VH-VL binders against Integrator complex subunit 8-like protein. Designs and how they scored, part 21

Target 1, 198 residues: Integrator complex subunit 8-like protein, of Dictyostelium discoideum (Social amoeba) (q54vk3)
Amino acid sequence: MNKIFGVKIDSQQKKRQQSNKNLTVFNNGRYLIYIGDIHFDRKFHREALRYYLLGCGLETAFYSDPVKTSVTNSKYLTFLSRRIFDCFYFLRAPMQAIVVSQFFGNLNQTCLVSFKIIQEEYYQLDTNYFQYIWELPLLEILLTTFTKQKDLKKIYLINQIISNPIINENNHPDIRKNFIKNTKHNFWKAISSNYLLQ
Below, E stands for the ipSAE of ESMFold2; O stands for the ipSAE of OpenDDE; V2 stands for 0.75 times the mean of E and O plus 0.25 times the DockQ between their complexes.

## First folded at step 6 (VH-VL)

Design g13 (from r3 with light chain Y30S D50Y; framework fv_roledumab; at its last look DockQ between E and O 0.03; V2 from the best seeds 0.00; counts 0 for: pae O 9.0 > 2, placed apart)
Fold by ESMFold2, look of step 7:
Structure g13 (fold): chain C 198 residues (1-198), chain A 119 residues (1-119), chain B 107 residues (1-107)
Amino acid sequence: as target 1 above (198 residues)
Amino acid sequence: QVQLVESGGGVVQPGRSLRLSCTASGFTFSSYAMHWVRQAPAKGLEWVATISYDGSDKQYADSVKGRFTFSRDNSQDTLYLQLNSLRPEDTAVYYCARGGDYFEAFDIWGQGTMVTVSS
Amino acid sequence: AIRMTQSPSSFSASTGDRVTITCRASQGISSYVAWYQQKSGKAPKFLIYYASTLQSGVPSRFSGSGSGTDFTLTINSLQSEDFATYYCQQYYEYPYTFGQGTRVEIT
């Protein structure tokens, strides 16, 4: 039972556990999240991130079940977002941290922490993650910053996102709500793929 | 000044319904998660429900799931809690509370509104 | 649900005393604990978040500590306004839960 909490649960850990059906009873994503917290408290941000992503992956059938993914977003990912944000920040992944800040459940705090990151790290923001920004104030901060820096390619990319009518349809809350839900799901799928295999 | 004001409490019979409101002022309501917490007479605090800043995520205590529904109207800076199928054990002062800027704990509380469920 | 157990349920003290209230979680919750003060007939007042960080405007005689399962609120040199009921709360996961409360009463 103790060894379930002491192992990384990736594809190799699953293979080692297949010979013991009793260990499968205790191999839940919630325990992996707790192990992530142990690593986080020790400042092992890479390991913490991997355990958080694997734990949430198990809870969501690796983001293939929309209902389970929505439940996991509400139950675990909101409170984990603060720690996952720190993990990305200390691992020098500032754009991923900005995306994760949108999960804080507090838009004022989202804008405050992300503004600071954008002003200090604009030159290394990964454009592959721009598609995961759904809060218009963040898009405006990015656009203003890239305009000041005369970064024409990033200006173009942000303007493409802002011009999307789905993002600007606040008078149709179900359309925007579904867009945000799908964007959240796609983001977690992308970072799980990127950070669990590397 | 930051302020939360609850209303809509009263005395109702078991099995009936009641709608509570909470109005906010002095802060950007649409940026904050909001909560309901209740306190039965001479008892401790019990978390009831949470709603995200845009209303997209909602969470309920097991004791109220399926009976209570809450929503928010960010254009009116108002939070609503619909209390259905009320029971005597729902008798409490109901507080609305604001989630903090960097923490999910409750940094601002209203004065509360009393709900009494009795025959 | 994560159960939060406060000890003691009440505590008699005099002004100037050092008061310690403990809160134990039924499982690990990292540092996601808040503390509140409530006077009779009033709404709770927020004191501490993340186990040890004082909210702005809270007197420095209040302090919090702990991580994992065991948490402590300390009031160093009680003042007359500090006689109240104190609650801990976990916000590690839903459902959020409070301790039963600790009344700090005048001797």
Scores: ipSAE 0.231, ipTM 0.680, lowest interface PAE 5.1, mean pLDDT 84
Fold by ESMFold2-Fast, scan of step 6:
Structure g13 (fold): chain C 198 residues (1-198), chain A 119 residues (1-119), chain B 107 residues (1-107)
Amino acid sequence: as target 1 above (198 residues)
Amino acid sequence: QVQLVESGGGVVQPGRSLRLSCTASGFTFSSYAMHWVRQAPAKGLEWVATISYDGSDKQYADSVKGRFTFSRDNSQDTLYLQLNSLRPEDTAVYYCARGGDYFEAFDIWGQGTMVTVSS
Amino acid sequence: AIRMTQSPSSFSASTGDRVTITCRASQGISSYVAWYQQKSGKAPKFLIYYASTLQSGVPSRFSGSGSGTDFTLTINSLQSEDFATYYCQQYYEYPYTFGQGTRVEIT
């Protein structure tokens, strides 16, 4: 037993040493993400979220530069989006989680997880975040659910978004792409203000 | 009914090019991220490239970056992998795979197409 | 790149055996591990995602566990159809990486 226990202790010491080293490198986006993972594994979801957002911020100039944000986001947001989604889900911020699901790069995943959240957390959906939804299938899921609930106010709000010609029609691809880019920028700017600056 | 079929493999000399295709059927192709994974003879699996559902995000393994180009045609339910400047170490069975419902695990795989780079 | 190391590389087993395959990541990857089965001459088959979630249609004798850096795939009562090579894969970050594979051979 002592040999097996010794190996386990050595492994734990190595993990602790690596964790402590990562904590001392606050200006490195990569290490900030790893620190976030440490907090996430310990169920400290708000702390994890802050480190993930800070890691993204270093790569995107804190979401202040639309060009830099557009260029560098794919490097970090596609793999961080799932971690950030989980943070919002466990913090019971369902609308923020639904918006983040649009960053997965897989629309089927976006629709599946969002549908589940909408059913679980219907009464907690913050309508201020509806403005950050651009995926038509997701808007249709919301509209269908609100129609079943006979929620006239939410039906109206979603229809305002769907009625935007940039989102709904096959316009020139660059026009839609730029609109979505600006929507993404505004969302991360709002989230950074709410979760990093509070 | 859910199926992925690869084609375009063959025997080619070093420095030449091949274009691989993967045709999808039985699901809403335009909603899924798609992937290429290869396996050299008697070796393990190696991830090659990923493309998002709309083609806006593409990721490549360092070993193929700058030589391989991944693209998709959602109207034809087809993926393309352009292999340029082929090297002997690119010899492998190339599989296309679908990103799964949760966390991008590869849930559906094609049968693979063999690329052999030799003189 | 995150290295995924499997152990053992191969071993012999008999039907009815409980089989455990381990996979170690060079860095913390939370629960972002998938497991695949590959039979000779065939494409890989998806078994498990998010370290422990069994894919629909996969027999309940398969299970996964672990988080962080250490992960295991267990087959509780090995059947003749289970003799194959098994691969772990991290999808925590790009580039995605696979373990080298563990071949389960009949004894």
Scores: ipSAE 0.619, ipTM 0.812, lowest interface PAE 1.6, mean pLDDT 84
Fold by OpenDDE, look of step 7:
Structure g13 (fold): chain C 198 residues (1-198), chain A 119 residues (1-119), chain B 107 residues (1-107)
Amino acid sequence: as target 1 above (198 residues)
Amino acid sequence: QVQLVESGGGVVQPGRSLRLSCTASGFTFSSYAMHWVRQAPAKGLEWVATISYDGSDKQYADSVKGRFTFSRDNSQDTLYLQLNSLRPEDTAVYYCARGGDYFEAFDIWGQGTMVTVSS
Amino acid sequence: AIRMTQSPSSFSASTGDRVTITCRASQGISSYVAWYQQKSGKAPKFLIYYASTLQSGVPSRFSGSGSGTDFTLTINSLQSEDFATYYCQQYYEYPYTFGQGTRVEIT
């Protein structure tokens, strides 16, 4: 049985692979993301996530040139983020999903989806990923939720993050931009290590 | 201006074939997934087929699978839908639509081309 | 296939009304829902994607909401040009499917 990342490929996927034998496998980010989409559509979220992460890594490197940030690229990245979000959600990794929701490019949407997750799944939020939250509204939602739950440890952790001067939205745009950039980088590195190497 | 223009529709008898074309302009055609959607008279919208940006992946509705073939020529910025073994129930306006690389909804539509299958 | 049940099939409204159209998916589809407007004799127009994201150029009176199985299109203040048929669509998985459509008619 042909396996991709240890998962059985169904008959339809096998047919797709066979049909693609003559296709020059472009080992680029787009191709990997495409494969991720196939897995995602088949509800193989773990495999999808792996390919998305691999593809995202390559695309990030490709689009590292700030001059090439087109609106199209922004939409592309937003959709990718949404798929990754869904993968984490379906894999019962809600905190990772919450972190990824910050990539949606719409704070209202970010807060809306994360609020629901936080409210429903606060008991399984991995605190190791709190450090990758930079949106103050999300931190506030987390704080409120864990305050209600009287979870002193998580309250303390969130307060430490909120108290960081760099989180202040009134900071110079460049400072915030750099902070977010670094936080994003660290997040992707962390999840890549956790999900690609296993 | 971003534009899609369908052509090739007409009136045919059951069992016959037609070839529809969709010509794209105003954007990098090769960077987008493309779709066909049809609409029978006074009916709703029905997805027909999807082709990936490079043509490596094709998806078809069950209602047309085995009869319709979707292809694209990125050098000509053109989509093709070969309609074989046509049936009366295939009578519809056929739209081509753009879906983007990873935008799977349909953001740009052509004007449509009418296909009528009747005895 | 995922069924998209759209309601109502048609209704009459007046300019200035708040209009709500509902679409229910037969299974969870996250937020992979789009909304389209179609006027008589014309191609559909893209309005909303990812359940709640407004397409560029679409008036702000249009909004979408929902996640999972229940989705809603809202027109806050109906304008004369808004009388049309509206369709929801899921693109969560193949085959892509549309709702039956909702015709918004003038009173």
Scores: ipSAE 0.012, ipTM 0.552, lowest interface PAE 9.0, mean pLDDT 85
ESMFold2 (binder alone), look of step 7: mean pLDDT 92; pTM 0.946

Design g14 (from r3 with heavy chain A33G T50V S52W D57Y; framework fv_roledumab)
Fold by ESMFold2-Fast, scan of step 6:
Structure g14 (fold): chain C 198 residues (1-198), chain A 119 residues (1-119), chain B 107 residues (1-107)
Amino acid sequence: as target 1 above (198 residues)
Amino acid sequence: QVQLVESGGGVVQPGRSLRLSCTASGFTFSSYGMHWVRQAPAKGLEWVAVIWYDGSYKQYADSVKGRFTFSRDNSQDTLYLQLNSLRPEDTAVYYCARGGDYFEAFDIWGQGTMVTVSS
Amino acid sequence: AIRMTQSPSSFSASTGDRVTITCRASQGIYSYVAWYQQKSGKAPKFLIYDASTLQSGVPSRFSGSGSGTDFTLTINSLQSEDFATYYCQQYYEYPYTFGQGTRVEIT
């Protein structure tokens, strides 16, 4: 029914989606999104994910400057983030879903859905994706949960990320902006490798 | 059409309690995080507390932790702030504010209700 | 907590003037800054979010700019209804914090 797990569909989300449609989605990938939605509705979440990723213009054969630019700055990607989030959640890839929630454009929604996923799917959190978390409040939620679970390895890994001066100290906005841009690029590169190449 | 109305303010002595209410209309109350913001006479704005849309998360300013309790009743579109162990420095106009969904700034404010703590 | 510092504390101006108010965060907050206008005895009014995006219905003479730690609110050609106190606010993380306010007064 609702494609966004743990998040109420309300009038603000409808307005947000309508505004985003006006940017690129209808012109540059509507058919792929439509096919993705058909697969999603039929519970073929991996196939739906592939169509959504293709709709964003993501490629795995060769990474060019246009692909790098589109994946890091795409309003299209922000628009599709909730669909991609739902796919990862239903594929039992909760850590990838948590990473994707950072693209929602609302940090409080990111923290809300991530907190719920962390509680529900603790043992499915793939530590290979911790490196793609850049939002400090989200890192703090993870750290608090791992501390309660007495999970020494996960505590160690999150502390390594939090200890990065670029993430923790925001006194250099251009440096942090470039770091996040590269983190986003590397995430989508990893996702394309894992889900488009099989 | 979108409106927030506070009530429950008044004059109380130090150490006493007061309960503030905020009634929402014109929007889907259960879909929004809500905040309390206060302003002491001739002073600036101070954030007091947040409650998420389903009541599952609450956070308080250090100055009020352990004394104030935030709650909501989504069936009545109403927000409550219980003020306990009131101090003279809690004297302020208390505003109810909506956290906007996609930008999270305070897009809708109530008119405020005055709390005066004095002997 | 993130400290928000506004400058100046007060500003004397006349109608038609260009007014600039600055706001500095104690750490980087991207563009998670809102601006509010408050008139005496009234609730604050939402003006700007995401540092530079005007709320619907706010006159175009208002504009915001900045990212990271330094932010600016500008009022081009000040009108009589613009004499008020202005506050910046970060909504990057809890606790949310406001600047001390800048009072724009008639000369």
Scores: ipSAE 0.000, ipTM 0.449, lowest interface PAE 16.0, mean pLDDT 79

Design g16 (from r3 with heavy chain S52W Y102W, light chain E93D; framework fv_roledumab)
Fold by ESMFold2-Fast, scan of step 6:
Structure g16 (fold): chain C 198 residues (1-198), chain A 119 residues (1-119), chain B 107 residues (1-107)
Amino acid sequence: as target 1 above (198 residues)
Amino acid sequence: QVQLVESGGGVVQPGRSLRLSCTASGFTFSSYAMHWVRQAPAKGLEWVATIWYDGSDKQYADSVKGRFTFSRDNSQDTLYLQLNSLRPEDTAVYYCARGGDWFEAFDIWGQGTMVTVSS
Amino acid sequence: AIRMTQSPSSFSASTGDRVTITCRASQGIYSYVAWYQQKSGKAPKFLIYDASTLQSGVPSRFSGSGSGTDFTLTINSLQSEDFATYYCQQYYDYPYTFGQGTRVEIT
């Protein structure tokens, strides 16, 4: 199904480039997604991730331009979040996977898959990515787990995030919206640096 | 809740120009690819142009390429279609449409604006 | 360009009938087909994408099938509100193309 579509989309990608001289391949999200699926099926998870990130238009994240904020709000990113999540999971990057789960558009699904990963991959959780969690229920799951593990450092880090008034929705809704927008932008900038440029 | 409203249509003579607008509301406009589709009186649907969510990629039907210019202003949730060198065969209702969950499928349509090119 | 051909161009049906509209692409397009309903004087309404996936809110009496070059739209137990013109559309490649439309008339 997807595999057959992927093969045909590779041909389609080349044909489209030939027809449209000025077309940026990196902004052709649909075709890049299916090329990514081909790599994923072949167990080339890092290469699959690269194509999924390019499909989302995240290739320009290394440019320090306001235009990047528009790209990080792409519906392609929301749709691709499950594919990107799987890539991080298989690349043994569980904390990045948990961050990406916030893009699923279904908070219950986010919490369920994240709880599973937190239990299974506890010692692989990269604390550098804690700063990219904005969903309060997810922060509470992390806090509860770290409390049970008596992990004082992780408890402290999560409590600093939870105690941020913006995260608790104590302020005007637009302030929280802008904070989340900036958090998303900074996450994808970090991911592009670590996975797209390497 | 979600809505697209076209404006700018009218009656013009061949060779003249019109600027069509489409105002979006009820959704995050900057996250969606947008499209223009037209329909001549008593005829079927014809795709005119597509613009990506960030404006970086634009595609045009061969019949309008070089005459029509598509643009978007994500800060104002507005699409623009500049119609230049209009011909009688451009007479149609012009619809603004949103790309749906499966990319370029058109899930939300405006009511349309009529462009009549006659001498 | 990919040509989309619908059949029939028009037909008469009664409420309660099961009706099938076919759409043929001039080349393989996998499942990149959408279906739309248009009533006289109104904008088109989105029904189906990816050949067989119903848009949220569309009645379950509508269904789509097909892959490659041959696609069908089926209305199971036609209702009075379903008398309209139906269009298939491919979004596999630019330029995007529509079928010529199938008009469903009341008997």
Scores: ipSAE 0.000, ipTM 0.445, lowest interface PAE 14.8, mean pLDDT 80

Design g5 (from r3 with heavy chain Y102L F103Y; framework fv_roledumab)
Fold by ESMFold2-Fast, scan of step 6:
Structure g5 (fold): chain C 198 residues (1-198), chain A 119 residues (1-119), chain B 107 residues (1-107)
Amino acid sequence: as target 1 above (198 residues)
Amino acid sequence: QVQLVESGGGVVQPGRSLRLSCTASGFTFSSYAMHWVRQAPAKGLEWVATISYDGSDKQYADSVKGRFTFSRDNSQDTLYLQLNSLRPEDTAVYYCARGGDLYEAFDIWGQGTMVTVSS
Amino acid sequence: AIRMTQSPSSFSASTGDRVTITCRASQGIYSYVAWYQQKSGKAPKFLIYDASTLQSGVPSRFSGSGSGTDFTLTINSLQSEDFATYYCQQYYEYPYTFGQGTRVEIT
């Protein structure tokens, strides 16, 4: 249950905010995350998201750094991906949340949370973000759901993505690896443009 | 049964290499982040390395960075830890562990394999 | 690296006793703390995550609390199978770090 997951994260954010009062020195990234947690606790999910993205972006020149691989290696993304996921979910941006779930580093977690969102929120899935799904199991879950719902437009769009040879499991590993790196970079660049510019 | 089984431990001299393996069964191995944790005799636990479900992201403890290499073969449900330039202080039981479902902690552990580095 | 310091290093106890183990982080880590139990000659067993949430199947006599820098593990009424070494672990950031362990021994 996505709602149970979100409620638990909200409770944890309140605990994290209280415990952070004991810190006497912050670095820039940790300070921004702390401010983000304050906004999250106040239910200001868009402001929380901005601060989380700023915290992550300090290592990537706000996702404008020409060194694309630095985005995937950000130390903040590992623990922030779940908080950013919740921000998108509560902002009624479920497709962005599903994309972010691919950053968890654990595909089981990705499929578990995304499956529930896709089943419940498919009407709100912004098709502009379909291009940022690279995990075949997610594409198959999307296709199955849209087929059951008889959403011909979304079926067509997902089939176009699945038909890309680079997504195919039989493709050369290095080609797929580079495609995923570029997809990750382009996603965070797009999100920064859409959410950090007010 | 969800199970992790380590192998490849042994007694080696300083400067030598050793390859550890961890075979997973009872769950979809290719979907989980995996970890190596070690424990020196009569000492506590020390995190060694983490690898994402697809092997694209790897993190290492500073004490082993540049000497140890973590990899996985999802088609064989197997983890590998290559131990190079071994030192006496690397003597420990090495555990492989699975990342959890909704947390970044280690929910399933193997029985461990002993690595002894001595002359 | 975030240092995790446990106290006490060892505790002598009898069945039925209440045991409290403290874990302190060198900096704020919110609630990103796990607790493990390790019996002599065995692999660690997962007990608690997010500082206070019991893993499914863990007896209710175990409880965790705390946030930020100070965390505690409590065993309310010690049973014979609870004599073990307990470890806290932070998973706030890399490198992941463990406390040095607290040994709960029979008196």
Scores: ipSAE 0.264, ipTM 0.674, lowest interface PAE 3.5, mean pLDDT 82

